# VHH binders against Salivary glue protein Sgs-5 (Sgs5), part 7

Target 1, 145 residues: Salivary glue protein Sgs-5 (Sgs5), of Drosophila melanogaster (Fruit fly) (p07701)
Amino acid sequence: GQAVQETKIEEKPVSEPEIESEIKNSTSVPSKCNIYYRNYQWALQDCVCRCFQNECLMQIESDQRKKEGRSPFVPVTEELCRSFICKKCSVGFPVVAEFPIPAPCGCNRKPGSIATERFYSLCHLLKFSAENSKPFLTYSYCWPF
Short names: E, the ipSAE of ESMFold2; O, the ipSAE of OpenDDE; V2, 0.75 times the mean of E and O plus 0.25 times the DockQ between their complexes.

## First folded at step 4 (VHH)

Design A12 (framework vhh_vobarilizumab_d1)
Fold by ESMFold2-Fast, scan of step 4:
Order: sequence, then structure tokens, then C-alpha cells
Structure A12 (fold): chain B 145 residues (1-145), chain A 120 residues (1-120)
Amino acid sequence: as target 1 above (145 residues)
Amino acid sequence: EVQLVESGGGLVQPGGSLRLSCAASGSIFSINAMAWYRQAPGKGRELVAGITSGGRTSYADSVKGRFTISRDNAKNTLYLQMNSLRPEDTAVYYCAAEYSYDSGWTYDYWGQGTLVTVSS
């Protein structure tokens, strides 16, 4: 770990456990879950490690997979999940992902925010998310024209 | 094994039109995004146009207003409608697709290319 003087939050920010997400969020994706509630749920997507912001968000994506005829996520411990992180990614189509940023400590009247980050491919996004315990809410493809 | 097959290339006069097709076959995978690339003699490969499974499109400045990319999601087939063709459009055109496996990872597959020659 590197110590950063401007970030002295010892305890992770936590909001409400079960609250509906704002409909007009930057993602434009409706959810019955609180996207800022940080209670990480680790799971395997077949043989790939996924870190979810919370169980509610994992369940929504799992239900969508079942609707599409795909296997649901398999909840696992963080330790087991991390052994299934892909070590190599090929060049793919670039993606932009949205990450939930909870309100900073001491700003109880401020909602959280959404940060966007670009990745070389979905593979790179999945690897980054699992390695850094940074769950994403959604992603979209972008073209580097 | 996943295979991409391009077709529709050929010789055409300046100002003419061609429609390229790219058909995906082999093992069943979800296709997330598809694109057309081209490589002219003595040049590197360049991205021409891209389309997501949701229908969002993007084009290189050199082809905007002349080329149209489209996708038939049910048939996993990609098209490139090329209008007002110019000699500088002469190239081998490659189809590329990003597939999702049940593992959740995406991988790129490339076709072998189809030659488009624009000359008088």
C-alpha cells in the first residue's frame, strides 16, 4: 500500500443497504439497488472472477444472464475468486466503464458520484475490476476515431 | 471454432458502389461488437467502421457520409454499404468480431479479407 496524505479514510464509506438507484444516473440504467452501498460480493462468471458493489447488483446481472440462457454467478470468497483472474488480455474493442464513487466522509448531504474510465478491452476492464476491488456498474464500447 | 467469411469485394469504377458482407459461423458465441478494417498496399491496417450489438455506429473521417455499417443480429452477419467509391478506397477489407464466451471473456476474431479495387 501507498499512503496518501489527502485520503485518510480508515473505514470504507457505506450508505444505505437497500435503496433504489437514481433513475437519471450517468449510467441511465435503472436499478432497485443502492449503487453506492459498498458491501463487496465476489463471484465467478464461469471461470472469471467478478467483484460486485453489493449482492443486490450481482443478483440483477445474474437474473439477466439466466434470462439469456447463461449460467448464474457462483458466489465465492475473495481469496478463491482472485485465483480466477485472467493474467493475459489480447487487444480488443475499447470500452468505457462507470464506477460508483460514494460520497466522501463528512459530506452526509451529498449523493455519491459516477466516475468513468476507459480500457483497451472488456478483458482489461474485468481484470482491472477484480484486481483492484473496483466493481463497475455498466460499460459501453467506444471507438478511438 | 469461430470463423468469419467476407464477401462482396471486386473491381468497381470511381463513383460506384459495393456491399460487403461478413458471416460468422462455427461455435455459438454472443457477438458483442463488429467492425470493418482495411489495409491498402504499403499502408497499415486502419479501422473503417464499427457497430455494437445495440446498434451504435462509428466511422473513420475518410468514409463518413459515404459508407454505412449495419448488422443482422439474428444471422450474426455484418454489412458495409460503400457508396461514392474513390481510388483511395482500394484495399483489402477485413471483418472483425468481439465474441463473449461462457467464461465472460471477450476475444477478437478476424476474417481473411476481401479485395476492393476502385479504378477506371
Scores: ipSAE 0.075, ipTM 0.457, lowest interface PAE 5.3, mean pLDDT 77

Design A13 (framework vhh_vobarilizumab_d1)
Fold by ESMFold2-Fast, scan of step 4:
Structure A13 (fold): chain B 145 residues (1-145), chain A 121 residues (1-121)
Amino acid sequence: as target 1 above (145 residues)
Amino acid sequence: EVQLVESGGGLVQPGGSLRLSCAASGSIFSINAMAWYRQAPGKGRELVAGITSGGRTSYADSVKGRFTISRDNAKNTLYLQMNSLRPEDTAVYYCAAEVYTDSSGYRYDYWGQGTLVTVSS
């Protein structure tokens, strides 16, 4: 046979997992951008489709990548980006991602909130985010047990 | 590419202890997390314990309180101290390493060849 990537989706645990941040701050830590402003910007992270809440958040993360010696994002149309969504994902290292939830219309002085959601892997997170046009702000690693 | 070499497996009686080691080499990128998986005869691979480069740990419920994962970051070496071993711990134990790259994010596919642990009674 062949060396095959594990494609079996593991069940998402219900218990409170230990959460660890591996790459945390680029999109949230600089307070320059409005994380609740929805004006989606699509871009390629090399060969992976990324959907950003807005261009400002994409630029902050792109600038951080440059500081780390990594290639910047390539802005593209939604149609082109969707052809670069990850098709198959390995299991192994689950992640928890943070998503912006804007305040309801008519809410006085509420800044909105941040929801967290667990994924089987970073690959699953990137696929979910792009397919559903649901940009995440950051993610952290967590364990299934 | 990361290469992983496991050692320390063997035959032990129930209630005994073993310490597994996994040496990582060849990576030009940071190793962000390492883990121990096991595969018992006729079963799929399951996560046993994980540890990040910062030292945060997590364990499967079946091994909590009995197994301890640790690492030596200077050597990129991973350890699993296994105490109070049970026949159901019999499995091939695999070392896995997560490595960050500049293109696709993280890779979760660097595995060792495995080391056999047999707990007999």
Scores: ipSAE 0.013, ipTM 0.300, lowest interface PAE 7.1, mean pLDDT 75

Design A14 (framework vhh_vobarilizumab_d1)
Fold by ESMFold2-Fast, scan of step 4:
Structure A14 (fold): chain B 145 residues (1-145), chain A 121 residues (1-121)
Amino acid sequence: as target 1 above (145 residues)
Amino acid sequence: EVQLVESGGGLVQPGGSLRLSCAASGSIFSINAMAWYRQAPGKGRELVAGITSGGRTSYADSVKGRFTISRDNAKNTLYLQMNSLRPEDTAVYYCAAEVWTYGSDTRYDYWGQGTLVTVSS
């Protein structure tokens, strides 16, 4: 089944309904880092290019992957990383990703917002993020019923 | 590169239980995530439950509390335990795997052929 809604700002700032996901756990972890601090860190995730907002956020995700028994990130230069961007993705498991949107004029009361965007698969998300130098904070699988 | 074979479907009465299995073979070391999808007659394919390589699970609201997804990594087998089945659960159930192929910059998704589950009295 499918009941698709993206954004209803009348109720929620960034997206209407949050579909069942792992985002809650990931969101609590970034409290250690400034998610709006732009100091890009490029790295490979299983031979695929990742652009992180900053090293602090990359380290948190790396630590989580280690706890899950997954491969560590390999820090690389932007130039090298871009040669490892996925060239083609098949249809797969749809994901929703959260992106940091810095405030136009940074102030204590306006640190920024978080926008969500839906992708056909993790591969599509990784490709989009790296190609556009647009780091995401977290992602979760979509449940369209 | 990855082959998925489902089994365990069948006819069951409302309130009954079934356990679906999906055996994976081939380049299984490259599987990032696995999921169960279903397609009811005349409807589109919908995601039922997913599990990551690290064992994290997620479920569609319609099946929460009734279905349990699990993975036996030693047997390379994905399971879906379905309890308290309803007529609305009647569908062909598909196993899916998201994989990354070694030596390629392309990701692929693999699908099983499906197994029919009919819930009827």
Scores: ipSAE 0.006, ipTM 0.290, lowest interface PAE 10.1, mean pLDDT 75

Design A15 (framework vhh_vobarilizumab_d1)
Fold by ESMFold2-Fast, scan of step 4:
Structure A15 (fold): chain B 145 residues (1-145), chain A 119 residues (1-119)
Amino acid sequence: as target 1 above (145 residues)
Amino acid sequence: EVQLVESGGGLVQPGGSLRLSCAASGSIFSINAMAWYRQAPGKGRELVAGITSGGRTSYADSVKGRFTISRDNAKNTLYLQMNSLRPEDTAVYYCAAEYSRGSWTLDYWGQGTLVTVSS
């Protein structure tokens, strides 16, 4: 971490053991950020639009990509990002993604949760996430076995 | 753009072993996942084994304990080590890869390599 984001996440999500990140650090690294804090950050991953829950989560993933010799994310406006959404997706390797579900405000202080959703391919996940402004935390490939 | 070329198929006796190779052109570090599929005579295509960029492997129940999938990133090559071969393993074996480039997530497939297990 860059030390500024040492604040502990109070209402952390539950995790399912069968869901694994394809980027090794994705599961552990988000523990430094508030995954329920909605302050959307739009960015390009190469030439594909990404919507992040907040800048903290984007920066952690971007730093890890750079450390692995991959291109970091390029922050952009929502309008520009949406012009880089995948228009057509081939049927590929199916994925399961985890989405943060915040607790309702004002009534009870119940912890937030994580919803899982299956997609035909990573392309379908990225398109859905950007089109619906619904950021995911992690994804893993689904094998038919 | 990724191109895949399979090799290593052939005729073997039951109980024998074969090692299949799939040579990838382009950067396999950009590949999200790779897999081996097979198609037996008169049957549909089935997934045999898969490996993700993170190194996680998965196998069909029919081949668990007999087949091993692996990658050599330095050689840009995917392997399938097939041991204790059975007549029912007779099929054309296909290499497949998925990776993201530009606005697409694309699947690439090889042409296949024939494996015949017969007495």
Scores: ipSAE 0.013, ipTM 0.345, lowest interface PAE 7.0, mean pLDDT 76

Design A16 (framework vhh_vobarilizumab_d1; at its last look DockQ between E and O 0.57; V2 from the best seeds 0.00; counts 0 for: pae E 2.3 > 2)
Fold by ESMFold2-Fast, scan of step 4:
Structure A16 (fold): chain B 145 residues (1-145), chain A 121 residues (1-121)
Amino acid sequence: as target 1 above (145 residues)
Amino acid sequence: EVQLVESGGGLVQPGGSLRLSCAASGSIFSINAMAWYRQAPGKGRELVAGITSGGRTSYADSVKGRFTISRDNAKNTLYLQMNSLRPEDTAVYYCAAETFTYGDEYRFDYWGQGTLVTVSS
């Protein structure tokens, strides 16, 4: 039996942001985080509760926010964080979020997948994620055209 | 709290151009995304173009290639450059902002007053 070596290139949007390029060429950025490593980190985003898959992913997003001139995340306990979950959400711009799905058994399967889910607004996404301890990796505005 | 004030609408001939402006004031740092919507006579309100705080843009198929959304951060102003205008672009155009603030209920879809664009001979 012979096998040809292959390089998998993940499909990406045609409008890839410059932010990714800047992050990739920074020598101070550690190796890419394991998006399937579950070691929840709770933090406040502008005093709204966020649950992150792990500290590494929180740090990357926090650093990006600082580059955008926005405040970094404030690490807190789960108990304190949950007191900062938004009580009500109005209608906003819809978003699509990506959630990590680890491999079911770790058998001879690939290392997991990403699921996408749509939310009525960013507020609904943040509330859902914090209330259910289901961290998202990223979100994008889903313009309804 | 955010306030939006729109300007730049008017009467224009088919094939002409207009630039709409939306001046944002108040807690502009709470803005996550901004958009232009329009409502044609007798129809519902539809999304035309959007821009995120990170600068990513999106357009409705009907305006893609003709309209350009942009933001001037120094002036806190959102623009819609409208080229190659058609009679079917006739509508009231609205500026909208998505925001959230600490400790309060989130306030999404802050709307401007609207500005009328009429495309006719």
Scores: ipSAE 0.214, ipTM 0.534, lowest interface PAE 3.8, mean pLDDT 76
Fold by ESMFold2, look of step 7:
Structure A16 (fold): chain B 145 residues (1-145), chain A 121 residues (1-121)
Amino acid sequence: as target 1 above (145 residues)
Amino acid sequence: EVQLVESGGGLVQPGGSLRLSCAASGSIFSINAMAWYRQAPGKGRELVAGITSGGRTSYADSVKGRFTISRDNAKNTLYLQMNSLRPEDTAVYYCAAETFTYGDEYRFDYWGQGTLVTVSS
């Protein structure tokens, strides 16, 4: 390895796929997946539409969800998923989510940056993400402690 | 449709312990986060502790080390073990749950009637 930050990638004679394999996550999500690879997967999370960045990330969360004894994701098409977007969201516990931002070139798989955005509840996050086809990588509750 | 019922409150002397329970019932598809709040007389409702479906917990500084939040997902029941109680813990304690209900609605503002905890000599 390269000593590389999420937003500071040095170009090399090494091929682009090899550069991808050397990417390190600077997000709070532990992952061997390429978080900048856009290959959207659509599924129902407890009957609510959820969009994932790619299959690798969806599988990691599926595995964690099984360990927690929670309902499995139900894979669906984008068209069907959009009919399961929350109609009403109550204000609840705020959440903060991390979103992958594409590299300036817009090239798929190339390292970009991480944006953070706050939502009034998990419902608001899920609705925003699905409506805008903007998968999040992770979220956490913003406890006021 | 959804009901939250708190229990376990009472009168206790400083330094004592109580265990609160909150049972969730009704048209619930799933529950994600759950939390305990409290409201002392003349004060606003304050978050005490929260717990995710995966068991990750968070506590207000005023109760950290003295209170323990837990849940039984199979029974849809939330608990709060309160040790080393102080007079300032006197309040009505409420539980709240982040629920998906049948009818395409996502809710986190369900509250029970509360259970009174009084810490006094």
Scores: ipSAE 0.432, ipTM 0.723, lowest interface PAE 2.3, mean pLDDT 80
Fold by OpenDDE, look of step 5:
Structure A16 (fold): chain B 145 residues (1-145), chain A 121 residues (1-121)
Amino acid sequence: as target 1 above (145 residues)
Amino acid sequence: EVQLVESGGGLVQPGGSLRLSCAASGSIFSINAMAWYRQAPGKGRELVAGITSGGRTSYADSVKGRFTISRDNAKNTLYLQMNSLRPEDTAVYYCAAETFTYGDEYRFDYWGQGTLVTVSS
């Protein structure tokens, strides 16, 4: 009687490949400031009231000013800010500013258009912007160039 | 302190020419830029022409090709040559000097008394 040695094939446990869940580091796409997102912020620019379209845009520009060795913006309440609106502007160099225009639907985050307006000076621009709660995105001097 | 004194204003016929002068005195070495402004009756003061210390010039579209701004540093005098004058050029013309930047704003700190230019037939 030949004892058939049942070779117990040890089924090596197939180690389930650890699906390394590549935590896709959601590279926090630097939340590109939406220029059409209306969440008005108020701050002082060199002791003059300025309104911003939103906090993100304010911060970006403030940081840029710091890098340039200029004073950062000082966030304040709207009420306090308005007390720092220039009552009278001196004649200065003309400036052109860009204003975000809402989408026709009135939707807050949808792309609208950009309007360009000319002012007699930066002071006039800041005064207009603050008095009317109309933030501008950028400005440039018309002269000198 | 900088003092500015305009001269050369007057009555001229349409199509005529006039040359304005602005004599600068005082701390003239602090002047970075100079400009001519004008103010018509019932209107705001508007830039006509500007010149930097380096000689770069700028003009309002309404006067481009007709007016020429220049500076004689030896004489400390700013000039505005006005050619092909039009009735709409009628205004008080002011000389202005910029000496420093206040914060982010460029402004003119010194102004002349103005000189009247009248363009009429």
Scores: ipSAE 0.201, ipTM 0.625, lowest interface PAE 1.9, mean pLDDT 87
ESMFold2, look of step 5: ipSAE 0.392; ipTM 0.697
ESMFold2 (binder alone), look of step 5: mean pLDDT 81; pTM 0.817
ESMFold2 (binder alone), look of step 7: mean pLDDT 80; pTM 0.813
OpenDDE, look of step 7: ipSAE 0.164; ipTM 0.602

Design A2 (framework vhh_vobarilizumab_d1)
Fold by ESMFold2-Fast, scan of step 4:
Structure A2 (fold): chain B 145 residues (1-145), chain A 119 residues (1-119)
Amino acid sequence: as target 1 above (145 residues)
Amino acid sequence: EVQLVESGGGLVQPGGSLRLSCAASGSIFSINAMAWYRQAPGKGRELVAGITSGGRTSYADSVKGRFTISRDNAKNTLYLQMNSLRPEDTAVYYCAAEVYTGDYRYDYWGQGTLVTVSS
């Protein structure tokens, strides 16, 4: 190796006050609900247990289902809901789901984030979400890659 | 409750073509998405191609440009047009569907159809 031009770098540590340049892709979830507000709402989706981050998010999805001619969610206690968790899942179409990750207490200078995770099928996602009390915001099929 | 029946498999020479069909029948349902998977002897099942009810498609890199997935929603039938077939395409091809029956979502699989590419 032989340098043809001289380069000069200071190698000085510079801390940026904001991390906006590293912000991951945003989702198009409705801005009417606080996706980081943890006030779990348990409900049955046609006898399948659902855990929602909060009632506002459950209501948005319930309203969309009603618009599509589907049954509304039936709010229930956590104990009752857990008895309706699917124990066995067939092999199905893979889905990617988005989960809210709130910022730690006292770290409001660092905004909350959204994590994406892949599941073997919708059944696997619903089972994981309910069993672990980890509500998802949305999901999509892994078909277009 | 919903049954998927594949047809169209068989023996074909390298460079040849085959058209697979998958007919869905059973209780009242709405098909959300459909796909073709394949499994060669001793290997796991691999996604070949997928299609949504709106017609959006996906293909495995190994078949892109050679295979075409399509569906006839009125007949609840899925198709796979396979062109320029290669010996490595030899596998059992499975039809899969994610369907709605009322508010419930279920996954259904066919029993498979054998495709052998050999001289």
Scores: ipSAE 0.005, ipTM 0.260, lowest interface PAE 9.8, mean pLDDT 76

Design A3 (framework vhh_vobarilizumab_d1)
Fold by ESMFold2-Fast, scan of step 4:
Structure A3 (fold): chain B 145 residues (1-145), chain A 119 residues (1-119)
Amino acid sequence: as target 1 above (145 residues)
Amino acid sequence: EVQLVESGGGLVQPGGSLRLSCAASGSIFSINAMAWYRQAPGKGRELVAGITSGGRTSYADSVKGRFTISRDNAKNTLYLQMNSLRPEDTAVYYCAAEVFTGDYRYDYWGQGTLVTVSS
């Protein structure tokens, strides 16, 4: 959110945090995956529910987690996944997430857009994403002010 | 190739206890989340409890505090300890595992074990 106070994090944000801004070209989006192909893949991230736009996007992020020594995503059904949604989120490190916005109805072969939105913590992002079936493409940590 | 076999169901009085077991064949068990579902007469199948490969658990509100899900990865066995049973717990209980690979989903379900709670 807006008025979030946190301690400094180890990870550096790529760009200054954006709130509800559309980006028309993003180099952070995986080139091999269709980010607008909606074939939801549900999985657990450290025992918390995570939904992905599609399996291609999940696999790329899962492979990156393995390279960083973190646990891989565990694919599960939507029903099982949603039983692991975190209801209690503490103050954490704020994050900015990118969401795919598909092309408007009636637009032929027009690429969609990407919206950015800020969350109080990764927990808040995961909860929002899973509860609303609104997959995010990527997230980055924000520095508190 | 992969088969889930439930056991431990039966008839119990209200307030009694049962422990269900689910034995998994093949290599499906150790890396997958597992769950117990139940289906009461005339109702749809509902999630009772889930457990990750690492042991993190989740429960339906109706069974919290009474049921405990656990797993033994070395034995490829899933358990459901059911305490303080109520007539409304009467159902066929199924263990389940879902394996995702590529764009394909492979569902594995046991045949079910009947639990009847009556006086």
Scores: ipSAE 0.000, ipTM 0.282, lowest interface PAE 16.3, mean pLDDT 75

Design A4 (framework vhh_vobarilizumab_d1)
Fold by ESMFold2-Fast, scan of step 4:
Structure A4 (fold): chain B 145 residues (1-145), chain A 119 residues (1-119)
Amino acid sequence: as target 1 above (145 residues)
Amino acid sequence: EVQLVESGGGLVQPGGSLRLSCAASGSIFSINAMAWYRQAPGKGRELVAGITSGGRTSYADSVKGRFTISRDNAKNTLYLQMNSLRPEDTAVYYCAAEVWTGDYRYDYWGQGTLVTVSS
């Protein structure tokens, strides 16, 4: 008989921290980046402007793209990159993105946080991120809300 | 520049199964994501299932556990396996592709294939 696979949103368990470490032969050991370290790296993904929080985070994404057989990022100046921002976007496949929020100055020694924001499409996310110099850490496709 | 052609629609009894196919041609290497949408009589179009170029999938709550989206990159074909069909699944099903080209995002749509679930 055919088994019916039911996928459900995992709402019951609270997000539990999990640690997975992987060391592969002939690949760089994954290093932890400081997601709150602001040292912007601008780059083109083909003809699309990308603003990264720092070079370390850009390298992680670049390594992932290499594993997927995709083209590398081309580092450029901010001025040149901004000329490659998408000017027109249509509604389509919505995405949710995570942004680093650094800890507030002065009152405590707590780490920063991560904010989640929704966008009508990847095009809208990339445009917003580049225009506002607001790098995202990751994004995922989601259902229309 | 991208053309999408759906097939596999038809009449099926409640509880039955159907497999939809969408053949993509043209500038397919520019496709960023693909999806199945449907439009029931008297309703607007709704997203049924989506798949990214990296293979991640998403589903509308009404079809989770019953429908499976998949892609055969070697054949440039998107599939929707529909199981345990209900009368409420009756709709025209559309294949869609998101294409990124320079400063613009384009959505390409197929012409649709009718799925009727009735006795």
Scores: ipSAE 0.005, ipTM 0.318, lowest interface PAE 9.8, mean pLDDT 76

Design A5 (framework vhh_vobarilizumab_d1)
Fold by ESMFold2-Fast, scan of step 4:
Structure A5 (fold): chain B 145 residues (1-145), chain A 119 residues (1-119)
Amino acid sequence: as target 1 above (145 residues)
Amino acid sequence: EVQLVESGGGLVQPGGSLRLSCAASGSIFSINAMAWYRQAPGKGRELVAGITSGGRTSYADSVKGRFTISRDNAKNTLYLQMNSLRPEDTAVYYCAAEVLTGDYRYDYWGQGTLVTVSS
């Protein structure tokens, strides 16, 4: 997170105009959230640990779940969350996940990019993401053909 | 909990056709995706064809143009139409389903059905 200044009415860290998010083809990631802002938010999806890139992205997904009649995410500490990482995964339906790659620090003002990575199953994706503190933006089922 | 029962396997000569069926039953909230896997003697299971609840399909390169996957959601039945069969298609074919139940996702497997392609 940003350091909070000691004074109460200090000008808060500016919410500078964000570089337009580049979304490969899926629009399930909300444009109002900065997908490249890394301020990890840990939460439980029932009994499964989720690591989100930031609270904005977690809240959007949580609100969508509530609209679908599903339980919202429960924010927790990283330590508690890691106790709920899947210990074993079997063969399942392959998924492809999209990960945010922020632009390198430097002279370039190019927006970041999105990398895709294939996993044996959703369980493997969730385990990898939580264990490595590497949040994904979206995932979809993808057959490895 | 979902039970998957495959049928339609058998012995067929090269160039022949078979239609596999997989009937899903049990207490489920929904089936999100289904697939056919196969396991040849001495090999691991490999994905043959898959279909999502929205009807998007995909196929292994070795079966493209020869196999067609389809699903009847009203009957919770998955099909695999296999045409122009080759000896290398000989395997036990497994039906798999990814089920959404509450906030969880589970995969279920059938017991398999043997397909033998021999001249």
Scores: ipSAE 0.000, ipTM 0.265, lowest interface PAE 12.2, mean pLDDT 76

Design A6 (framework vhh_vobarilizumab_d1)
Fold by ESMFold2-Fast, scan of step 4:
Structure A6 (fold): chain B 145 residues (1-145), chain A 119 residues (1-119)
Amino acid sequence: as target 1 above (145 residues)
Amino acid sequence: EVQLVESGGGLVQPGGSLRLSCAASGSIFSINAMAWYRQAPGKGRELVAGITSGGRTSYADSVKGRFTISRDNAKNTLYLQMNSLRPEDTAVYYCAAETYSGDTLYDYWGQGTLVTVSS
């Protein structure tokens, strides 16, 4: 964690949030949204169907896209969205995606976890996520070779 | 739109070396990552080596230590240096680029260059 091993508490309160915002470019998902709250939001990223865990997470990504000069997501019904799932994926650049795994219901009050899963390409990830109603939190290019 | 043109393929003896080049043109600033794939006769395409815009590289286990992927951003050219070539490396080698066009991710592919490793 932060401040573990060495105390870095004494920083200028005003500047720290600004530095954090600049470094991350986007918001920290766990601090603004409940990543385990399942209330699916379907939307089009141009002509590609996206399934989000909830509207809060969609809005964070949409805001980041606006900061980058990209178009926002267009909320749609699940039925319409599924018409825009990619039907054909070429072999592409492999990605690793993170998925929210909620804590077991009714057992211990433990936080959920995050699972990682590899896909042949971003196209395969988007297709899998939409077809299986299994939203991801983030992805990165990672080549298993 | 991105166009990819491969060159450098040919016939080499086992143990030899070859350098493949892939010249990229068009919307090169939209490129997120580039890679070399290969397809041997009667087999599917497999990923050989990849490089991100940040310069991070990855290799298939079969070529690790023998092949080196690199790119020259000033020339917009991707390279694959192939050393200690084996007959099993015989394949058509394809250059690929992953790019954004608008807000959609697209893959662009070259036409391929044949590498034959034979005595």
Scores: ipSAE 0.029, ipTM 0.393, lowest interface PAE 5.3, mean pLDDT 76

